# Designs tried in a protein design chat: VHH binders against p49116. Part 21

Target 1, 238 residues: p49116
Amino acid sequence: EGPLLSDTHVTFKLTMPSPMPEYLNVHYICESASRLLFLSMHWARSIPAFQALGQDCNTSLVRACWNELFTLGLAQCAQVMSLSTILAAIVNHLQNSIQEDKLSGDRIKQVMEHIWKLQEFCNSMAKLDIDGYEYAYLKAIVLFSPDHPGLTSTSQIEKFQEKAQMELQDYVQKTYSEDTYRLARILVRLPALRLMSSNITEELFFTGLIGNVSIDSIIPYILKMETAEYNGQITGAS

## First folded at step 16 (VHH)

Design mm5
Fold by ESMFold2, fold request of step 23:
Structure mm5 (fold): chain B 238 residues (1-238), chain A 119 residues (1-119)
Amino acid sequence: as target 1 above (238 residues)
Amino acid sequence: DVQLVESGGGLVQAGGSLRLSCAASGFTFDDYGMYWGRQAPGKGREWVSGISWSSGYTAYASSVKGRFTISRDNAKNTLYLQMNNLKPEDTALYYCATHTPGSYPTDSWGQGTQVTVSS
């Protein structure tokens, strides 16, 4: 068997809705986030190792890690998305007009802390100058996480995660041979992803398109979509 | 499909300078870190320097640190190595390299450009 990922998995090109509005609105933010989500799901579905685990396992893995994959995608595409501008617009909407039925003072503080953690994560990844190969393998490491509750094929998942770790290690050591700490610096960023709340991500990025339905509930449908439907959702053309 | 073509080598006196270039094609240059290696006759491969995709991170072998500078121009798909204060022990075939999933389990290498440093 060859590498866990192919060259096509290293390329991760997000296309933004056009034209960019003078003032960002909920529709633009939700469309941009939707394109990233579908790009991320298509990426995961296309991995041969992922396909080999079977449909029920695939659904369980993606339900467990979609927010981590999405957050890695935000960091990877932060420049092309103008993510800092999007986050500023979200903060303005949250403070001025966006009201949740159950929003409290403590909830507002939780949401603002989440936004800060997201920005901190994206900045730390940019400071490390993470490339497409490294991002692809970080995504594979979080996708093939054997420690999520309720998984049945954990030995196979662990083997794939170890393969992703080995291939990332090989890349980093070959490219930066005498820096023994780069891999560790990269990997210690991953635990922050588990601190990101999926329901806050949904609230911030997906309320305009999905309403009150959770991403978790639509994942089986997303994973079964035809390739042409994915391409339409990724580009906004379908 | 990965193509790496080095140039800029030659004969130079100790203490002199050279600038190596590596033209890259056949892959998405911006997705990968790049590195220079060298091989003197009768020796194994020696890693020289690496650079991240946007140049935000660089690393150097102890033997060249402070004398060599790696850089890249993503608009031209080109990798560079500025070599200053050259020493006779820097004499080697210099090659640029990258690792892609398609090169697994090895790396893609150019043919190299010869650098010879006379005393």
Scores: ipSAE 0.765, ipTM 0.916, lowest interface PAE 1.1, mean pLDDT 88
Fold by OpenDDE, last read:
Structure mm5 (fold): chain B 238 residues (1-238), chain A 119 residues (1-119)
Amino acid sequence: as target 1 above (238 residues)
Amino acid sequence: DVQLVESGGGLVQAGGSLRLSCAASGFTFDDYGMYWGRQAPGKGREWVSGISWSSGYTAYASSVKGRFTISRDNAKNTLYLQMNNLKPEDTALYYCATHTPGSYPTDSWGQGTQVTVSS
């Protein structure tokens, strides 16, 4: 049997909206995030193993892990996105909301902590110097997680996850043979993804475009849309 | 198809230095970690050093640590191995390698470049 992923799945190239404004407004942030979201979903869609699970299972998987995939995408595309600048802009926008007394103290804390976690996660991944291959298989491991509630074909999902893990292990072992801890250093980053709220992520990155529409609700449409359409607005994909 | 072409090998006296190069093509070079291996006469393949995609991480075999330096130039799709304080036991065919999904089930490597260290 062949590998879980192909060479095309290793490539993960995000194209940012152009031109980049001097002031990163909510629209620019949301557009950038939307493109990453579409790229991530279509990446998943292009995997034969993913396709083999069927539409219902596919949708359920993506609904369960979209935040994790998105976050891995943020880390992977941090330089191209100027993620630090985006996050700073988000904080600035948040400050405006704070001044307007639109958020409770507890909510402010939650959001700020979430932003901190995102930045920390991306920084940690950068320090590890994760490459395209490793990111691809980390995303696969996250995608094919059998431990989400309500999933069908859990046996197949688990099989795919194991395959992803094994292939990643093989890659790391061959590339860095006498560093027996690199794989562990990489994998121990994954739990951080589970601590991040999808709701807060959605609020920070997508409220400017989708309004009261949830990412969860549009995932089926994203998975069905043509690949060429992810350069447009997320609302246009529905 | 993945193509790797090693160069820079030769005959050198113990204590000498060599710099190996590996020209890569046929894949997106900066999406992958790269590594050097070597094969001495009558011995199996041995891992020598690995480097991450942007050079942020490097690893070395204990036998070459402190003497060899792996580096890369992504703009040139080239991998390097600076070998200092060479020893007779470093004599081997040196090859650069990578693993892409398309290379399954084995890694891709070049024909290698011969390094001979005389005592």
Scores: ipSAE 0.929, ipTM 0.976, lowest interface PAE 0.4, mean pLDDT 93
Fold by ESMFold2, fold request of step 23:
Structure mm5 (fold): chain B 238 residues (1-238), chain A 119 residues (1-119)
Amino acid sequence: as target 1 above (238 residues)
Amino acid sequence: DVQLVESGGGLVQAGGSLRLSCAASGFTFDDYGMYWGRQAPGKGREWVSGISWSSGYTAYASSVKGRFTISRDNAKNTLYLQMNNLKPEDTALYYCATHTPGSYPTDSWGQGTQVTVSS
């Protein structure tokens, strides 16, 4: 009983590394992306419905959807992150890599397609002017996806997703009562998230992560990390 | 807790204008869309207009489209409704509202400000 999310889940405030360098570099991009990833995973961890599913299910859900949550976070925080500037810098770097024959033409084409899809997704979300409530519930819908392989408790996950959908519907209908299409316009953006490659997201935003490991392998550790350790890693010694 | 305080109502002649204000506090104003509703005597509540968090999206009830303009100032935590070409049918108690998880299953709204349009 009660709402799926609390008021604290609607607030999603990303703090950026300071100061922003005059010339963007791999370290700044990776630190910025790491802050978004940790914020997104701790956001998910704090949801009572998520906690109720148990630690093994929690890890499985986040492994299945971390890239979707991260991509929603990119769209939500695009202005704070100066995402358009980051993507432009990456595109310039890729064009130089073609001239220097450092990457295969097929890989560069895949990465450029991914960047285009990401830009289009973020632009479409900005045109809809998606707010914090709507983003929180879109994130909940992708988090509680029962159709990923290998999940247990899929009936309960489905019930939580249905609750998220109903609460989003209620909000949109109350705030924009005579716009009968806003909910549909918002929801039809979600399938694009499944087209985003986690492998390419790692290449774009997490190059230089110490250990050269995939995000999938560090998810259990991120979920256990306390907020104080996270702040120390992002702002202090890291 | 969410607090919404409307002002700017009054008595006006048909064809006149009013500007309503809604001061908001107790929540993060720019995380939410906001809306105006109204309740005429003997009628249920009617949604009037909604606005997204950064003002990039607005929507209006058919009965007020082209005459009313919703706006917001996030630096002042204030919602506005500019009402032009008022008609006697616009006579109602006007209230601002939002929906937060804390207000579930209902909305947070103010006490409202009375608008009376004489013919």
Scores: ipSAE 0.745, ipTM 0.913, lowest interface PAE 1.1, mean pLDDT 87
Fold by OpenDDE, fold request of step 23:
Structure mm5 (fold): chain B 238 residues (1-238), chain A 119 residues (1-119)
Amino acid sequence: as target 1 above (238 residues)
Amino acid sequence: DVQLVESGGGLVQAGGSLRLSCAASGFTFDDYGMYWGRQAPGKGREWVSGISWSSGYTAYASSVKGRFTISRDNAKNTLYLQMNNLKPEDTALYYCATHTPGSYPTDSWGQGTQVTVSS
């Protein structure tokens, strides 16, 4: 029996829109986020174990964990994306809305806390210096989570998650043999992902491009999108 | 295919220093942590040191801590091991290694470089 992931799943390369504007407008932010989302979804789709679960189960899994996958992607691609700059731009745009009294005080607090959590999470991952292998398997662990409501084939999903966990453990133990706590330090970050609101993430990163269409509703289309179409959109948008 | 080529070994007197190098190819070097291991005569493989992809994290075996320093240059796809205050018990074949999914179930390592420390 082979590994859950292949070498191609370790590589996770995000191509940013070009050129980068002097002022990060909503369109640039949304385009960047969309590319990351598509990359994350297609990454998941390319996993044989994921394919083995069937289309309905696959869609349900991605719907359940897209925010977590996206957030891990943000952390992994933080440097390439200039995430801090993007978040600052988002805050600036939000301030304009605040000045226009479009948001309640409570909502402002929620959004700001979400941005803080996101930044903190990415910073924490950077401090741990998580590599491509570790990110790949963390994403796999998140993807193959059997504890989401409404899932079918939960036993099989659990097996895949266990396999991901075991392979990650093996990797960490072999690479850092006398540091018995590194794996725990990595895994303990995962709960933070579930504290983040998918709705707020969607509002912050996707409002400009998706409009009134939810990410949840477009996930099936993204998963069915041909790689050639995806690549064409990336190159055509540049 | 993952290729790892170790160099820099040799004969050195106790208390001396050596710097080992490992040239990596056949995989995306900066997507993976790397580690050094060694195998002394008549003994099994022993983990020596590990380093994360961007050098933000390092770990050392208790036997070499404070004497050895692991580092890497991702632009050159090269892993290093600076060995100071060498001891006869450090005599071993030193190898660099990594684990890619394609290497499953074993890690990938090179042929190694011999380090001999004389008393």
Scores: ipSAE 0.927, ipTM 0.975, lowest interface PAE 0.4, mean pLDDT 93
Fold by ESMFold2, last read:
Structure mm5 (fold): chain B 238 residues (1-238), chain A 119 residues (1-119)
Amino acid sequence: as target 1 above (238 residues)
Amino acid sequence: DVQLVESGGGLVQAGGSLRLSCAASGFTFDDYGMYWGRQAPGKGREWVSGISWSSGYTAYASSVKGRFTISRDNAKNTLYLQMNNLKPEDTALYYCATHTPGSYPTDSWGQGTQVTVSS
């Protein structure tokens, strides 16, 4: 009846850790990525349509799509995060690891390929000049995907995804009425998100966490957190 | 809460130029694309031009392409329309607009500024 998202879902403001270190380090990268992850999870959890699907469905959806949401967040916040600088530092580290014979060539090739795909995705989104409204609805389309194995309530999930698609279409057509191809150009970027590996994302951005933490395994806890706890994780003030 | 206030309209001779401004408040201006529309007397509203949040993408109605230029200044929360080589058929009430979730199912638009082009 009303819109799928509210005005507050369009706003997506990432606050970076301070101070900026003189030299890039694993702690800074992991803290920055953690803030983005919690901002993204808080965003998803706060959607009334998401809440209406129930806890089991919520967990299943987020487990299936957290990496896609995170990647959209990276693209949206790429400038604020200085993402190009972070990725360049990671590439330099990988090249040093080859020289020191510390990692297998196959693994380094996989990670480098993932970095190039991520950079290409972010560049394509920047070229389209995707705004906050468009990002919010792209995230909603990704979140409410009925295609994932093991989902319940797939009919309702599909209805929410269709609503997100229609509201995005309405926005693009109203803002750019005689550009009949903008919506298609935007939507055709989404398949690239499914090529992103959650395992490699964890290695690139979350290696600084204690132990070998799988983001998938902590999703149920993250979704149940109090708003005050989220704000602490998003700003780094626990 | 969305407030859009147009200015810069007036009477101008055919072939002349005019620059419209739109002051925006009550929403996060740089999260959204913006557009100009116009309404001639006794006619429906016509989309004129749209611009993306950082000005990296613009689009124009075929009737104004090459003559009008849309721009924005996010530091001043202001949208602009530079209109060159004006024609009598450009005579209309010009309004700026945006679509937010809060404006659903419609758009937010201002009261407009009148542009009258004499022959």
Scores: ipSAE 0.766, ipTM 0.918, lowest interface PAE 1.0, mean pLDDT 88

Design mm5
Fold by OpenDDE, fold request of step 23:
Structure mm5 (fold): chain B 238 residues (1-238), chain A 119 residues (1-119)
Amino acid sequence: as target 1 above (238 residues)
Amino acid sequence: DVQLVESGGGLVQAGGSLRLSCAASGFTFDDYGMYWGRQAPGKGREWVSGISWSSGYTAYASSVKGRFTISRDNAKNTLYLQMNNLKPEDTALYYCATHTPGSYPTDSWGQGTQVTVSS
């Protein structure tokens, strides 16, 4: 039996909006985030194993893990995105809300902690120098997670996850044979993804484009979206 | 198809140095970790050193640690192995390798370059 992923699934290239504005406004941030989100979901839908689960299961699976996939994407594309600059801009924009007393102290703390967690996660991944192959299979591991409520075909999902884990293990073992702890160092970062609130992520990155529409509600449309419709969706949401 | 071409091997006296090169093509070089292996006469393949995509992480076999240095130039799609203080037991065919999904279940490696260390 062949591998879970193909060479095309290892490639993960994000194209940023152009031109980059002098000031990173909310629109730029949201558009950048949307592109990453679409790329991540389209990556998932291109996997044969994912397709084999059927449309309903696929939608449920992505709904459950989109925040994790998005966060892994942020980490992987941190340099191209200038993530630190984006996060700083987000914080700057939040200052307006803070100054206007639109947020409670507790909410401010939650949001700031979330930003810190995102930055910390991305930094930790950068320190490990995770490559495209490893990211691809880490994304596969989080995608094919059978422990989300309401999923069908959980046995099959589990098999796919195990296959992803085994292939990643094989890769790491062959590439870094006498470092028997690298795989563990990589996998131990995954729990951090589950500590991040999808709601806060949505508020930070997507508020300017989707308005009162939730990512949860648009996931089915994204999964069915043609590549040619990509730019139209971004402009329409603004 | 993945193509790897090793060069830089030769005959050297014990205590000498060599620098191996590996030219890579047919895949996105900077999406993958790379590693060097070697095969001595009558022995199986042995892992020598590995390097992550941006050189942020390196690993070495205990037998070569402190003597060999793995590096890469992504702009040139080239992997390197600097070998210092060579020993007769380092005599082997050295090969560079990577693992892509398309190479499953094995890795891709080149023809190798012969390194011979005389006493």
Scores: ipSAE 0.927, ipTM 0.976, lowest interface PAE 0.4, mean pLDDT 93
Fold by OpenDDE, look of step 16:
Structure mm5 (fold): chain B 238 residues (1-238), chain A 119 residues (1-119)
Amino acid sequence: as target 1 above (238 residues)
Amino acid sequence: DVQLVESGGGLVQAGGSLRLSCAASGFTFDDYGMYWGRQAPGKGREWVSGISWSSGYTAYASSVKGRFTISRDNAKNTLYLQMNNLKPEDTALYYCATHTPGSYPTDSWGQGTQVTVSS
């Protein structure tokens, strides 16, 4: 069998809303995040192995790992997104909420810690200088995780994950042959993704756009979108 | 199609220097790490050095550490290998390579450039 991913799956180009406002408002942040989310899900959809799992399984997988995929996307697109600026803006917005006494002290701490974890993760990935190939396969490893509750076809999912891991390993070993620990250094970052709350991520990046609608609820819709429709949304929102 | 074209090789005396170049096309250059390999006469292919997509990470074979420097210019889609203090044992056909999807499990590499170091 051929590789799990092709060149088209390595390419991951996020188009930001234009023009960038002087002040990063909630709408801009949410629109940017939405584009990244759509791109991530579109990416997943484009993988033949993912398609082979069927619609129900696909939906379940993405529901389980969208936060991880999104976070990897944030890391990968950090420069294009000006992620540090976005996060600073988010913090500023949170300060307003704090002043209005809308959040408990504990909640504030949780949210701030989450932002810190996001920043730290992205910085760590930048420090490792992860490339598009490695990101693609890290996303695949995250996507094809068999250990989420309620999944069907777990054996097949595991096989895909293993294939992703092996192909990544082969890449790293060939590119950096005498650095026997690079793969481990990369993979050891993945647990950090699962320490991040999807609820907090959703609140920080999506609340202004989708309101009370959950990412969980829109995932099936996004996965059913036609490529042309996806592209139209990206271009139309610019 | 992935194309890699190496240049800059030649004959040099021991202790001399060469700078190899590799022109890349047919793939998104900055999405991939790149590496140099070499093949000496009668020997198998040997990995020499690797570089990450933005040059934030480099790795070297123990035999060339401190003497060779790998670099890249993503704007020019070009990979470089600065070779200093060359030794006769460095004599080999040097090739630029990458592992791209679709070519799995084999890598893509060019025709190579010959480096000959005389005593």
Scores: ipSAE 0.848, ipTM 0.936, lowest interface PAE 0.5, mean pLDDT 92
Fold by ESMFold2, fold request of step 23:
Structure mm5 (fold): chain B 238 residues (1-238), chain A 119 residues (1-119)
Amino acid sequence: as target 1 above (238 residues)
Amino acid sequence: DVQLVESGGGLVQAGGSLRLSCAASGFTFDDYGMYWGRQAPGKGREWVSGISWSSGYTAYASSVKGRFTISRDNAKNTLYLQMNNLKPEDTALYYCATHTPGSYPTDSWGQGTQVTVSS
């Protein structure tokens, strides 16, 4: 039949809140991250293969992988978001919290290690100059992961993941035919995504959410949202 | 719809140089890697060189490495191939290409520009 993804899935444009504040603040970081999250969820929800798996399976897949999709989105949009500046500001804030004895030393160490892993991941993706097509298919490989616990329809999920892998392979082989190692270099970056903590991602980027509601708990609601409501969350137009 | 228009081909003596251009439209140029291929008379298509979306990654067929340079200008939606030290074996129709989901299972190609290298 047709490809797993369409041309619209390759396009992944994040619009930052306006105006850019003179000083980086929690509200700007949280709004920026929220736009990326909703862009990522809209992206996943619009895939026909994803829709075909049914609502319960959709919820299970996204609950399992939302942090991996978000992390790929951070890497893809790192320049537009000024991610290095955001992370530097967070590091400075954490170091001040140590000096003022306001936060557990063990927790700060965990958060700093996570920030370092995130920076390293984003740098490695930039070094490979990953394009929109490659990111779209990496996201699809991550989304259709059959090995997460508690999934049903794992045979069909595996078939969709294999289709994503085949289509990425075809693209890389056609674009860079005599570079036999590019696909392998790209794919070996993916295991690092499983090392990223959802809990710490929420602390770094989603502290400004109303209440302390975890993203995991709101996934069913996010997936049911009307398209117009998604677009409002992505652009901040409402 | 993807449109790719090559130019800059011609007749050149062995050892000479040419610069090929490819004007791209109908898609978001900087979401994709691009490549050049060529087809010599009586032969199948062969890949020549590829370039990533921001030019941070390039690759070349062993037969042209060191002689050809691929580049792109995303502001002008244009792909280039600088061809130096040309050999009669480089005689071919040169085409630029990209792969999008909309082109599945094949690629989008231009009609090509002829390069003829005389000895």
Scores: ipSAE 0.759, ipTM 0.914, lowest interface PAE 1.1, mean pLDDT 88
Fold by OpenDDE, fold request of step 23:
Structure mm5 (fold): chain B 238 residues (1-238), chain A 119 residues (1-119)
Amino acid sequence: as target 1 above (238 residues)
Amino acid sequence: DVQLVESGGGLVQAGGSLRLSCAASGFTFDDYGMYWGRQAPGKGREWVSGISWSSGYTAYASSVKGRFTISRDNAKNTLYLQMNNLKPEDTALYYCATHTPGSYPTDSWGQGTQVTVSS
């Protein structure tokens, strides 16, 4: 039996829109986020185990975990994205909405807490200095989660998740042999992902591009998108 | 394919120092943690030290903690091991290693560099 992932799955290279504007506008933020989203989903799509589950199951899995994958992607690409700057810009844009009395006090609190949780999560991952291999397998563990409602082939999904966990464990054990707690320190970060609202994430990062279209609704199209089309998006003018 | 080339070994007196280098190629160096291992005569492979991709985390075997320092330069695709206060029991073939999916289920090693510490 071969590994769950290949070398190509460890590489996770996000290309940011160019040029970076002096002021991070909504378009730049949304474009950056969209590229990350597409990269994450196409990453998943490229996994043989994922392909083996079939289109319906694949779509269901991605719908269930896209926010978690996206968040892990944010953490992994935080430096390249200048995530702190992006989040600050989002907060600034939110201030405009506040001034216009478009949001309730409770909603403002929820959104600000969400931004805080995102930043905190990314900071915590940075402190652990998670590498590309570990991120890849963390994403795999998140992707192949059998505990989402409505999934088919849950037994197979569980097997893939276990395989991901075992391979990650093996990697950590071999690389950091006498630190028997590193794996646990890494895995205990995963619950934080499920505390984050996909709706709020969508509103913060994607409202400027997709409008009233939900990420949920476009997932099947993203998964069917040709690689050339995606690459064209990366190299194309934003 | 993963290539690792160790250098810097040699003969040194007890209490002396050596700095080992490992030149890496054939994989995206900064996507992976790296580690040093060693194999003493008549003994199995022993883990010595590990370092995360950006050097934000390091770990050491109890036997070398406080004496050895692992580091890396991602721009040069190079792993280092500074060995201070060397002891005869540190005598071994030192090798750098990583684990890529392509190397599964084993790791990738170089040929190693011999370190001999005389009493």
Scores: ipSAE 0.929, ipTM 0.976, lowest interface PAE 0.4, mean pLDDT 93
Fold by OpenDDE, look of step 17:
Structure mm5 (fold): chain B 238 residues (1-238), chain A 119 residues (1-119)
Amino acid sequence: as target 1 above (238 residues)
Amino acid sequence: DVQLVESGGGLVQAGGSLRLSCAASGFTFDDYGMYWGRQAPGKGREWVSGISWSSGYTAYASSVKGRFTISRDNAKNTLYLQMNNLKPEDTALYYCATHTPGSYPTDSWGQGTQVTVSS
């Protein structure tokens, strides 16, 4: 069989909302995040192997790993997004909310730690200078994870994950032949993704836009949307 | 289709320098890492140096480390190899390469440029 990914899956270009406000408001942050989320899911949808699993399995996979895909997307698009500025803005907004709403100390700690973990992860990826090819395969590895509960076709999912890993390995080994540990350095970053709370991510990046609607609930809808349709929804929500 | 065209090779005396160029087309250049390889007469292909998409990471074979510098210009879709303090054992056909997009596990490389280092 052919490769798991093609050139079309390596390209991952995020378009930010325009114009950028003088002060990053909750709406801008949420819109930016929503675009990234859509891009990530659209990316997954464009993979033939992903399509081959069927709609139900596809939806289940994305529901299980959307936070990880989103986080990888944040890392990959950190410069375009001005992620550091976004996160600073989020922290500022959070501080204001804390002063007003008397959030528990424990909750504050959890949220701040999450932001820290997110920053650290993105910084670590930047230090490794991960390219589009490597990101594509990392996302594929994350996407085709068979160890999530409730999945069907786990054997096939595992095969796709293995294929992704092998292709990544081949790329890294051939490109950086003398650096025998690069692959390991890259792969050991993946566990950090699973330590991040999807609920906190949702609260930080999406609550301002979707309100009480969960990402989980909208994933099936997003997976069926075209880019133009999604953009229209975002505009309508603003 | 991926196209890679190497240039800049030639005859040089030991201790001399050359700068190789590789013009890339047919794929999104700035999404991929690139590498240089070489093939000496009667020998197999040898990896020389690799570079990440943004140039933030580079790697070298032990035999060329400290003497060769890999770089790239993504705006020009061009890969470079600065070769200093050349040695006779560096004599080879030098080629630039990348993983072939959409074709695992094959690589794409150019026709190469000949580098000859005389004693």
Scores: ipSAE 0.482, ipTM 0.796, lowest interface PAE 1.0, mean pLDDT 91

